# Ledger of designs, part 222: VH-VL binders against q9nrl2r1430to1533

Target 1, 104 residues: q9nrl2r1430to1533
Amino acid sequence: GGVHELSAFEQLVVELVRHDDSWPFLKLVSKIQVPDYYDIIKKPIALNIIREKVNKCEYKLASEFIDDIELMFSNCFEYNPRNTSEAKAGTRLQAFFHIQAQKL

## First folded at step 17 (VH-VL)

Design X19 (framework fv_nezutatug)
Fold by ESMFold2-Fast, scan of step 17:
Formats: structure tokens, sequence, C-alpha cells
Structure X19 (fold): chain C 104 residues (1-104), chain A 123 residues (1-123), chain B 107 residues (1-107)
């Protein structure tokens, strides 16, 4: 409920940001540097956007927060070949997230 | 502009280690591309051996088991292949190649190839 | 491992012909397919990446299409320098795998 849920979301986002495997997820992919990304990924998202939504109290349910984090991982696996550093980081960070999300 | 050149002994005896080096010119090996070794057996198609990223992360073809080691020497702008316990089945033309990964883009296949070096495994 | 199967294994054609080569993956590789041309005694040269994107310097008569499991390389008007062996390659997952090759021969 309310205050406790927002505190939990903020804490979890901070833990994700601090994780060694967060580097592909910290901010949106550059359209200039990776132009084909936005031809493939129709709902781009990153940890900085999710954190902003938490701070603005835009998540009313834990499921909405979880859905945005899962979208972020889904985008990673959709764009990146499965053996890339990005996909490997995403796999490890997603596993870490699933453990932490049990606390929500 | 970017050029790759394979080098190493053309003849290796069975049970010995095959050592090949790829020299990269016109591009820094440490700048984020993936670097591959591919081979082609006489009259056959292409087989991917493995790859290395500038961080030292490697991926190897499981069919070659623990016999393969790929390493990079960024100070010499080279990367190398070691294939241990060779047999006549390892006789092939060996190629090195690059996948352009500058800026984190995964669009590209292998866009630059060396000319290939022939390796014969024979007593 | 993802198996890449090319058809036909060989094709005979004349200058000016439209030639089509197909490549089938044993499971979805999305669009992570490249095509290479290899002439006797030479290294493979890249033609197409990401299923349909033309490599720099490659003539516009070459085109690629497909997604998922089924991919096609087309040469719209065959030139004498196009007689070669063509390979598809997936790079969606390691080990990276190549098709067996399609030899394009003079009719």
Amino acid sequence: as target 1 above (104 residues)
Amino acid sequence: QVQLQESGPGLVKPSQTLSLTCTVSGYSISSGSYWHWIRQHPGKGLEWIGSIYHSGDTDYNPSLKSLVTISADTSKNQFSLKLSSVTAADTAVYYCARTDYEWGSHRYGMDVWGQGTTVTVSS
Amino acid sequence: DIQMTQSPSSVSASVGDRVTITCKASQSIRTYVAWYQQKPGKAPEPLIYKASSLESGVPSRFSGSGSGTDFTLTISSLQPEDFATYYCQQYDYTPYTFGQGTKLEIK
C-alpha cells in the first residue's frame, strides 16, 4: 500500500542500477548511434525512465512496475542476439530482479 | 581501410598445438568489435571456431570442446587462436574476421575478413 | 545448435538471369542472417547483413529477404563476376552456423 510500495520500488530500482549487469539498461538507446533499434523496438524503456515514474508516483500497482521492468528485459532479448554481452547481462540482471521482486 | 592478416606455420604435426595470429590494421582491436576465427576444410563449407570481444570475453564452438583458446594482445593489435591436440581433421584454411560492434549496434555480420592461411596437419 | 540448410546445393544460370537461393534455419533466428560470396581460392566477401541490408560497395542487383526461419538471396540480373559459392550464416546464437553453400555455375 502507498508509501511502503513506493519505497520498495525505489529501493529495487536502486539495487538494479547498482548491479554490475545494469549497463545496457541505464538509459535509452541512442537513435543516432543505433538507428535500427527503433525500427524493431516499439516500446522503448530504461531504468532512468522507470525511476522517474516511481518518483512521480505513476505506478499504482506492483504489477505495473514489474511489467515495465519485464518490458525492458523483453526489449533487450528482442533486439540483441542471444550470445551478446547485452543479452548475457540481461539474463543475469533479470534473474536478480526475479529474486528481489519476491519481496514486493 | 580495416585489414586483417593471418599468420602461423603451414604445417603442424598430429597431437601438437596449432597457433595462429591475426594482425589488425586500420582499426583498434580494443574499440568494441567482435573478432572471430573461422575455418574451411578442403572442398567443404565454413565452420565458426570462436570469437573474442575486447574485454577478453570469449565464445567457442562446442564441437571443438576445451581444445580451443582465443586471446587478444591489444598492445600489438592482434588476436590469436590456439587449437590443441590437432589431428588430420584440423587441416583447413583458417580465416580471421571482424563483426562491427562500434556504438553497441548488433546489425552486422562478419564485415571484414583476412585472406586466409592454409594449415596442413601431417606427420 | 541451429542448423542452416541451403537450397539448391548448385544452380546453373546464364548472364542476365534472375537467380534465387534459399536458406532455412532449424529454429527462429529472427533477422540475424548474413550472406557471403566466395570465389575459388578467395576469402568470403560479405553481401547482406540483418537478412535484407546491403553491405557497403555491394551491387544493387543483390537483395535479401526473410525473417524467422526462411531466408532468400536474389540476384536480379546475373553478371559474369557473380559465378561463385554463396553461404548464409546465422548470428542470433552461438555457435554461429553457416549453410552448406550454393554453387552458382555457368549454364
Scores: ipSAE 0.306, ipTM 0.810, lowest interface PAE 4.1, mean pLDDT 90

Design X2 (framework fv_nezutatug)
Fold by ESMFold2-Fast, scan of step 17:
Structure X2 (fold): chain C 104 residues (1-104), chain A 123 residues (1-123), chain B 107 residues (1-107)
Amino acid sequence: as target 1 above (104 residues)
Amino acid sequence: QVQLQESGPGLVKPSQTLSLTCTVSGYSISSGGYWHWIRQHPGKGLEWIGSIYHSGDTDYNPSLKSLVTISADTSKNQFSLKLSSVTAADTAVYYCARTDYEWGSHRYGMDVWGQGTTVTVSS
Amino acid sequence: DIQMTQSPSSVSASVGDRVTITCKASQSIRTYVAWYQQKPGKAPEPLIYKASSLESGVPSRFSGSGSGTDFTLTISSLQPEDFATYYCQQYYDTPYTFGQGTKLEIK
């Protein structure tokens, strides 16, 4: 792409980051603050990592991008009980993602 | 040390609205946590009424959802319960409680409770 | 709603006894169960969170175990101050639900 071009993946990640329910997903969970997280979650990921992968053109297929976003939500639901604020934010953001991903 | 204290009327008439307040000391509601209302009917077990997260997001027991409102006043460091259209079945001891649930805490149970306030619904 | 069923509803024991109280969830709740102790006229006191983690200040004679649907609270050597009603609570899904309580009585 050009100097002023944005990929569809970049646009979608920006929309996710700006969503009110993105707060649990913006950055990786701190091992110091949540020591058991990495014992439970074997493939940690967050929106900042996904955005960096988009910017470095590491996604060759839309399915690879979608898989990383779905992994992020899967990790949320695996670690957090269903009706925590984190899990509720994840549910709403995942629904938003599914609607937006139809554009890919 | 975090402390919770319930306050409100001890007697409410049927069909009126019950209003209770929980005053929090030693911790700021705006900084984190889930803040709960629980009740215990005479001689019975515990019933969760609902909770408010520090962001203002609320959850209510579906059996009470149309009748319950929980709100927070962070400037006073208080959160409150309103239960509308009360009946004799709402006679109970009402507790407020905290779950220490901010990112970085592993406490998912209710780790601090108020002493409880007795509410009787009677004419 | 997730139903929490405690067994037994009451138990009689003597000081020094090992006491076990069980709690069964109607569906898998992983390890998202807490245990509380309540004495007459007092608020519940937290004992255990996340099935097996002891709350600060709680004596080491208390322990919790289990995952999925079956959970246990154990008091390894009962003390006089332990006679109370014990409640389990799931926090896997709302509404949060409590067991009916187990009353621990002097034999």
Scores: ipSAE 0.007, ipTM 0.658, lowest interface PAE 9.4, mean pLDDT 87

Design X20 (framework fv_nezutatug)
Fold by ESMFold2-Fast, scan of step 17:
Structure X20 (fold): chain C 104 residues (1-104), chain A 123 residues (1-123), chain B 107 residues (1-107)
Amino acid sequence: as target 1 above (104 residues)
Amino acid sequence: QVQLQESGPGLVKPSQTLSLTCTVSGYSISSGSYWHWIRQHPGKGLEWIGSIYHSGDTDYNPSLKSLVTISADTSKNQFSLKLSSVTAADTAVYYCARTDYEWGSHRYGMDVWGQGTTVTVSS
Amino acid sequence: DIQMTQSPSSVSASVGDRVTITCKASQSIRTYVAWYQQKPGKAPEPLIYKASSLESGVPSRFSGSGSGTDFTLTISSLQPEDFATYYCQQYYETPYTFGQGTKLEIK
């Protein structure tokens, strides 16, 4: 808990946002563009929401932050078939996240 | 308004490499879309050849994988097909097409097509 | 590879008829199917994406339905400009595959 953990979370979110493979994860999936998404995905989340939670000090433990990031990837793989650009981007970004999260 | 235009030789000799280019206007190929090559043999249906994503990632039809290369030139807003060791079986109309694959928009099939270019493989 | 099978291969119809074309995938593709119309000498024109969504500018007499393995394209009241070949396409996984086409001919 505290300021040190929040600084680490902010740094990691910034690195994820800047990654080439972040494009499927930057904002919530549009209900207008992809209307069946919200019928399939029960707990939608995106990097902008996670970043907002970090900025508002809503993560008390590293595990809570990691859980939200993993939920984001889990949603990606649940909705998107393995051969889609979203799934491929998710696979690469998740691997990058796992390396960076070792610092938490 | 997005437009695609194929260009290349209409006649190719057997065993040579077929090279086609698709010029994209009204949209940047760097914007996250997939860019496809499709062909149609005379009197037959449509066959997907392969695609390239703006990152440079390619997918090829396994039936053609050893013979096909797709590449993109973002400075010219073009993507290209090279098909090596052509035979008479490669005689077809070749189309380029887009799938709109920007953030959150993978719902589209191939929403924009070029007019097609006829390629004949003969001596 | 996912095989897409269309039926019928050809259909003869009159202006004003309701026409239904079906497409069957060899495995579940959820709703990742598109429909195209092709007239002789022209590129395919997109009609439907994600099984049931109309492309911009496509007349409302066209509709798509289905999920999983079985899909249909319906023209509710056939117009003279609708005589063409229609193709379904799955984009669930690569290689992307098309049905063999259905030729809609004037009776």
Scores: ipSAE 0.007, ipTM 0.629, lowest interface PAE 9.4, mean pLDDT 87

Design X21 (framework fv_nezutatug)
Fold by ESMFold2-Fast, scan of step 17:
Structure X21 (fold): chain C 104 residues (1-104), chain A 123 residues (1-123), chain B 107 residues (1-107)
Amino acid sequence: as target 1 above (104 residues)
Amino acid sequence: QVQLQESGPGLVKPSQTLSLTCTVSGYSISSGSYWHWIRQHPGKGLEWIGSIYHSGDTDYNPSLKSLVTISADTSKNQFSLKLSSVTAADTAVYYCARTDYEWGSHRYGMDVWGQGTTVTVSS
Amino acid sequence: DIQMTQSPSSVSASVGDRVTITCKASQSIRRYVAWYQQKPGKAPEPLIYKASSLESGVPSRFSGSGSGTDFTLTISSLQPEDFATYYCQQYYDTPYTFGQGTKLEIK
């Protein structure tokens, strides 16, 4: 992991944040508003956390970055049944991510 | 205060398309909530027909076999149900309802209902 | 589809009684169950969401409990206006499904 690799991670996170289907993923689910989320999801993550990790140079390899993004999608599909708007948004955003991740 | 009101024809002939509209007051349908159609056959319980989210995503009851279309008109603050190829079995009271829902907020049941509109399918 | 089964189908009770209605899901739905009250000729009125959360304006004599597959609606001290049909509904997965209803009748 160099400066160029960190720049690529930042660019990809910005593209994900700007995507119409990013709304379930922008920040952590509120424990107060959705208390059962944290009984089911043991490793919560969101795009704001991933972006901060990129900015702090915490990803040494592209695989570590990809793993955090995939964890985010995995959490979405574990918590949300397939027919929810969250799961549908997650499916479309994950497909977009897989295309864009080829830049890495 | 959020209010929902159903409107549409009270009588529909077999094989025709039933079209109903729900008008929403006191809340913008584009601001994030699920909007539902439910029906109740005479003397029977409740059946969920389908829903639409503010993004335009729809879910339909599989038992209706692609006979259902739900759409939203954000400029009129309305959402609508079309049920094609109706039969006498589609005779029911039709309700629209809201689930107040945003990702990262509390998930609710159907917290606001319209008063219902009676639809009779008869020749 | 997730099947919701209510018990009993009808119950006769007197004002002041404690009434319990149960609802069983065919699979775990966590706490994604709502309860509704319906009076003849009227739309259903929401009572409870997320198994145990009381809807705004609903009297405190109504309470809900349960998680997973078994859920209960309790009326702690029955009032005359409480005679109605009660429905449970799961909203864990689509299609959303309702119980068959429980008629609460005057004894």
Scores: ipSAE 0.007, ipTM 0.651, lowest interface PAE 9.7, mean pLDDT 87

Design X22 (framework fv_nezutatug)
Fold by ESMFold2-Fast, scan of step 17:
Structure X22 (fold): chain C 104 residues (1-104), chain A 123 residues (1-123), chain B 107 residues (1-107)
Amino acid sequence: as target 1 above (104 residues)
Amino acid sequence: QVQLQESGPGLVKPSQTLSLTCTVSGYSISSGSYWHWIRQHPGKGLEWIGSIYHSGDTDYNPSLKSLVTISADTSKNQFSLKLSSVTAADTAVYYCARTDYEWGSHRYGMDVWGQGTTVTVSS
Amino acid sequence: DIQMTQSPSSVSASVGDRVTITCKASQSIRKYVAWYQQKPGKAPEPLIYKASSLESGVPSRFSGSGSGTDFTLTISSLQPEDFATYYCQQYYDTPYTFGQGTKLEIK
């Protein structure tokens, strides 16, 4: 995609990273700390990986970027029960993302 | 080791507010665990009342939601239950318990329990 | 709400027997089930978490298995101190719910 799209993706990722509720999403889940995560989640992703993909110009369309962010939230809700701090953080961050993504 | 202790076996009159406190020792309640209140009616099974997370977020059993408040006092390392408008049906043993939080999920059930405190609702 | 149904409601057994208690969830809870033992006049004591993980200090004769909706607690060789009521509990979603209990009695 265009240079303006890449700048917009980078800005949005930075806003997500700086959000108080980003803590479950900053890096891939540790297999040492959470051994069954990778048995359940087949397409793991995190904000650091998404940011790297933005910087390497791997997103050609805004929809591809949005799909990766939505996969991240989908993985959170699949692994973490609704009442966990991870799921609650994910719910709030996803709502923030949906508002910001309207600008893309 | 972590220990939990409920305060006050007691008698409460119908329509009054039941107030119980759980004192936690050997572990900080602000460390990221969930803290629960459970009750057991005479001769019956276990009923989850509600929980509080270290952030202050609460979840209540929908059957009791309008009547229950759970709060935490991190300076005293305690959390408390208030159950308003009690009736004879609220007569039970009340337990507090912890769910230890591990990264990524609730990996443990309720791994530490208090000894329980008996509450009788009677005139 | 997720309903937890235990069977049997009571079981009579002798020391040395293998005892199995089952628990069925009304929807998939993956492995988010715990098992508790309660003796008369005492608080429940945790035995198993995440369907099959043994709590610290619990004898190896206790084991748990299952995933999704069907779960079992097994005592491989019953000891005198094991006569108690056993409860399963789901912690997949709120409200957290318990099975109705299984009373393990001397035959």
Scores: ipSAE 0.007, ipTM 0.660, lowest interface PAE 8.8, mean pLDDT 87

Design X23 (framework fv_nezutatug)
Fold by ESMFold2-Fast, scan of step 17:
Structure X23 (fold): chain C 104 residues (1-104), chain A 123 residues (1-123), chain B 107 residues (1-107)
Amino acid sequence: as target 1 above (104 residues)
Amino acid sequence: QVQLQESGPGLVKPSQTLSLTCTVSGYSISSGSYWHWIRQHPGKGLEWIGSIYHSGDTDYNPSLKSLVTISADTSKNQFSLKLSSVTAADTAVYYCARTDYEWGSHRYGMDVWGQGTTVTVSS
Amino acid sequence: DIQMTQSPSSVSASVGDRVTITCKASQSIRYYVAWYQQKPGKAPEPLIYKASSLESGVPSRFSGSGSGTDFTLTISSLQPEDFATYYCQQYYDTPYTFGQGTKLEIK
């Protein structure tokens, strides 16, 4: 969409980045440090990549933006066992996202 | 360089709460890691009790979940175990240990251990 | 819970021998296995993490291998200081679980 819509995406990404539970999602997992991540996760994504896509106007629909955020959470739950701090942070941040995304 | 040291009572009476503290030196507890309590019953193997993560999240062994609380005091660079309603079965050597982990870094096992503190539960 | 089963429970060996200890997980844990050495009256000391990576300062005679459910610790040429109890541990999921231990004894 338009500039107004892009501003809403940027605001939401900023709110996610500032959230205490954003730490697992700020940037891509290092391939050299965690090599099995990329054997398991076929579509890696992180908040810095999503923010860059917003700034470059690569989201044509709000649903595309939401799909990338949901992919990020889906990757988290697929890779990380349920009782890890990453999975717990993901659960709380996803709930926060769902509340904020109602405005999109 | 990183050192962990357990402290607490050597003798606890049945039904009381066992309180142990792990003092960390040479590393900040809040830095990208999680912190464990492990115990070893006399002549037996190792049992994981629970962990506290750098995010503040805790996980407990389900067999002990209703009895265990782990907390961290980052200002003192310590983390602590409280085990309530102890019995003779809780007699063990208690260890604290670190896993050095951050989301994008190498996942280690428990790479630094305290020396252990012996706890006897007896009347 | 993920069960870790070690084999053998004990092994008798001589200095210079090659020793292998096996650890089996009840389900796939990828490569999230650590190995520890424990001497009587002492805390466990880490040897291996991520199934095959040596901890800093650990002698090269120690090696780990495996993925999924089957893991092995090998000591290529036993030294006198290696007589100890060895534990595997999975850290794929909580509760973290240890094998029952393998006691390495002088023959």
Scores: ipSAE 0.012, ipTM 0.669, lowest interface PAE 8.4, mean pLDDT 87

Design X24 (framework fv_nezutatug)
Fold by ESMFold2-Fast, scan of step 17:
Structure X24 (fold): chain C 104 residues (1-104), chain A 123 residues (1-123), chain B 107 residues (1-107)
Amino acid sequence: as target 1 above (104 residues)
Amino acid sequence: QVQLQESGPGLVKPSQTLSLTCTVSGYSISSGSYWHWIRQHPGKGLEWIGSIYHSGDTDYNPSLKSLVTISADTSKNQFSLKLSSVTAADTAVYYCARTDYEWGSHRYGMDVWGQGTTVTVSS
Amino acid sequence: DIQMTQSPSSVSASVGDRVTITCKASQSIKSYVAWYQQKPGKAPEPLIYKASSLESGVPSRFSGSGSGTDFTLTISSLQPEDFATYYCQQYYDTPYTFGQGTKLEIK
């Protein structure tokens, strides 16, 4: 519920954004640079969108917030081969997220 | 145009370390591509040895165990392979290759190859 | 490790023929497969990346298709310069692995 959960979501998103491995996740993948991305990924999301949703109080439950973060990582691993810098960054950032999410 | 050129000794004795260098021209390795070493045993197919990103991140074929080291020298626009404790089974043609990979570009096939250098491991 | 099985191991064909080579992965690799052509004494030349995208400068008679585990390279009208060995390669996960090769010979 409510105000305290929203503050916790905001703090967690800020910590994710500031992490060294956040670079693939800061904003939506460019269709111009990666034309086939949106043919493969049907529910695109990024940290800037998640942060906007937090600020607009669109998450009613902690599970909804966690689902959006996990969708972001799932999209990364679905699109990117496991050996790529994007997939490696995603693996490290997801591990960091799981540790930080224990504060929720 | 991007070109890759392998260099190193053609003959290596068993138990020694094989050292090969790939010189890249027409493209800066610091631009973010992955750089690979591949080998081909006489009359056989292709075997991926490992790769390096210009940041120093490496991936190696586990079948080669701890015997492989790949390194990059961005100031010389080169990357290198060291294979320690070689045996006759390491006799092969060795190739270097590029994967054109940049953030947001996602082109992952090996699009440029060197001509290959023959290495014979024999006493 | 992901195993790539290529079929057939060799094929004899004539100029003008349609030739199909297949490649099967031991697990799903999405579309992360590339195809290469190799002539005797030469380095492999890239033909196709991401299952179906032609490399720059590759003739349009070459095409690739497939996703998941089953992939196909097709040459729609074989030319004299196409007699070579062809390899598929997955780059979904390390170690990257190649098929054993298909030798295309003149009949």
Scores: ipSAE 0.013, ipTM 0.681, lowest interface PAE 8.1, mean pLDDT 88

Design X25 (framework fv_nezutatug)
Fold by ESMFold2-Fast, scan of step 17:
Structure X25 (fold): chain C 104 residues (1-104), chain A 123 residues (1-123), chain B 107 residues (1-107)
Amino acid sequence: as target 1 above (104 residues)
Amino acid sequence: QVQLQESGPGLVKPSQTLSLTCTVSGYSISSGSYWHWIRQHPGKGLEWIGSIYHSGDTDYNPSLKSLVTISADTSKNQFSLKLSSVTAADTAVYYCARTDYEWGSHRYGMDVWGQGTTVTVSS
Amino acid sequence: DIQMTQSPSSVSASVGDRVTITCKASQSIRTWVAWYQQKPGKAPEPLIYKASSLESGVPSRFSGSGSGTDFTLTISSLQPEDFATYYCQQYYDTPYTFGQGTKLEIK
């Protein structure tokens, strides 16, 4: 992570947060509302956690940042059937991310 | 095993539209990879033409943007190249290729290529 | 556009030789470079991704290194099947660009 990379990570996270399809990903899934989620998903993550890691300069390589974003999408598709609103939002947001991530 | 195969006419007349199709087997093109068209002029190096992501979003080489269209047909597991107003300069071997963006792989390089199809632009 | 320049344009070598091919990007691309081998009449075959990661099934005599603007492909002990043209490619930004190629010829 250099200054150029840090600014790129921040810009991309902000763009993801502002995307119409970010709603399933803004915060961790509630254990109270969805109790079986944490039995299925071993490494929960969300955009608020990724943003915090960016701000704390915890990503040393673009691949580490990409891995955390992709983990977030993988968790979505593992828990949610593909015909759900969550999975559809995840598919569109992941496509947006993949186009932007090629610049990292 | 993922395999890509190009198909289309080997001869195209000047001013016509070149149309090529890449058939993908062993992998669904809707699964999130990037799909590319690359060409190689006789005796020269590789030139990236453009790519398509499963969302339908395309990126084109600016040198070809006004002439090129890439599209996908997920029901047939195919993606296609149309290059309009061809000239003798478009004579090349055309390849399709995948960028592996499968969960956990994160290659971003082009990891699977078709065998290539030779296109000659001549009257 | 990001330009990729390879050197040398051609190299003549003997079986058993150590061969080094370099690739320079016109701007920093971090580690977003891949290397391909192309034999006459065949499609390019991937060798290296992310500058230094070896593709599955590629012999260990191939290695890649570098970051930023300067990248190297090394063949530690040249074999007869290695006589081919080698290309570097950046995938940091579109348009994706390839080096002009390095032709590895038998001495």
Scores: ipSAE 0.005, ipTM 0.564, lowest interface PAE 14.7, mean pLDDT 86

Design X26 (framework fv_nezutatug)
Fold by ESMFold2-Fast, scan of step 17:
Structure X26 (fold): chain C 104 residues (1-104), chain A 123 residues (1-123), chain B 107 residues (1-107)
Amino acid sequence: as target 1 above (104 residues)
Amino acid sequence: QVQLQESGPGLVKPSQTLSLTCTVSGYSISSGSYWHWIRQHPGKGLEWIGSIYHSGDTDYNPSLKSLVTISADTSKNQFSLKLSSVTAADTAVYYCARTDYEWGSHRYGMDVWGQGTTVTVSS
Amino acid sequence: DIQMTQSPSSVSASVGDRVTITCKASQSIRTYVAWYQQKPGKAPEPLIYRASSLESGVPSRFSGSGSGTDFTLTISSLQPEDFATYYCQQYYDTPYTFGQGTKLEIK
């Protein structure tokens, strides 16, 4: 927690949202359109939810923010087979995140 | 509504490169669907060749990977197949097809198909 | 690769008959199966996606079922326009693979 950490979290989320590989992560998967997603994924999350939590100061520790981002990637790799464009995008975006997160 | 149409040479000589183009109308290929090439040998079943997503990500059938390139031209709303070093075994009807996609929406198989274009490989 | 095995290879039937075609995957593919109908000289037309969902405009006499490895396509009351070759396809993982096809012929 803190103002500096909140600003850093917001900057990182904005960088993730702007990344070319963010498209699978921008919003929650629709249960109506993809009903089996929620049979597999029990803790759904997306960048719009994470950004809202940052803006409402719900992350007290950097580790909590990092855990939510990692949950997002973990969900991607659990649901999507390795050779899908979603999994490939997730792999590249996660690597980008790990580099940026070193600044936290 | 979405329509796909294949175009390219009907006859290709052995050892040459086969080039086919799929023109998409009624939908922008940059908006996020998967775009496929499928072929069907005379009197046989369907074989998936490969696919491209708008991001440029490609997947190829491993049996053809060293010979196949799929690319997209978003300004022309087209995607294309190049198959190098063709032989008589590459004689087939070639189809392009779409899988509609939004994040998490693998709801469709291949929901829109082109009419197919016949390619004969002969001297 | 995921193998898709269809049975039977061919079936002879009469108008009004109930016809079932089966498709078996070599590993679990959840519900990521599509079914296509192909008439001679024409492109495949999609019938079913996600194992059991009808494509828009497909008559209700067509239905799909199954999950995991075993899938079926049923035509509850065969019509003259239904005589065609039917293919299943998995789209769970690449390479996407098709069954060998089932030819539905008039008796």
Scores: ipSAE 0.007, ipTM 0.673, lowest interface PAE 8.8, mean pLDDT 87

Design X27 (framework fv_nezutatug)
Fold by ESMFold2-Fast, scan of step 17:
Structure X27 (fold): chain C 104 residues (1-104), chain A 123 residues (1-123), chain B 107 residues (1-107)
Amino acid sequence: as target 1 above (104 residues)
Amino acid sequence: QVQLQESGPGLVKPSQTLSLTCTVSGYSISSGSYWHWIRQHPGKGLEWIGSIYHSGDTDYNPSLKSLVTISADTSKNQFSLKLSSVTAADTAVYYCARTDYEWGSHRYGMDVWGQGTTVTVSS
Amino acid sequence: DIQMTQSPSSVSASVGDRVTITCKASQSIRTYVAWYQQKPGKAPEPLIYYASSLESGVPSRFSGSGSGTDFTLTISSLQPEDFATYYCQQYYDTPYTFGQGTKLEIK
């Protein structure tokens, strides 16, 4: 990826972080607070990790960036029952992401 | 440690609004938890009515959604059920219950229950 | 809505017997099932959560198992105080739903 592509990823991550429904996704789940999370979720990820990868130019393709964001949502829906505030926030934030990602 | 106690009228007239309150002791309702209303008709099983989270978010049984309101009063450490336009079919024992919740932990079922309060709907 | 169906509807057993009660969900609920014991005139008491986790203070003769759609509550050595109605409940999605109950009568 180019300078323009990296700027687009950064802008999108910032928009996700600012969204009201980003709270379940800002940082990795605590093993101490939620001990069974890492038994269920094999590839944990969060917006702070994705943003760090963008800043370190670790995404070579737009598809790699999109895959990490989708993994984040997939993890949310795998761990959290549908009725939870986490799952509801994830559903709304994912819809927002899909609209923004059309520009990539 | 945590105790729940239902209170409200034992008799309600048809078409009126049933109002019940659950008083929580030994735990603050403003700390993470889901708070539920469940009812049990005479000789029948359990029916979930709805829940309120500490943030004020609510979920209602779709069969009752237009008739039910659940609210919380954090200053009194209480949450309440209002069921409008009651009929004889709303005669039941009403329970309040807690699901413990720590950020990201949804393992828990309803771990603390009130003793129940009997409501009869008749004229 | 997710339907929970219990089997059997009632069972009679003797002290010391191994008793099993089953619960079937109409769709996969993973491990989001709880079991409750209710004695006449009293509120339900929690026994098991997350399909197999024992609630604090519950005797070790109670155990739960299963995932997806099929769940079992087992009492390994029935005691006189176990006379009660048992309910399963899914909490995977709203509305939360309960099984119809299993009445356990002890000789």
Scores: ipSAE 0.150, ipTM 0.766, lowest interface PAE 5.0, mean pLDDT 89

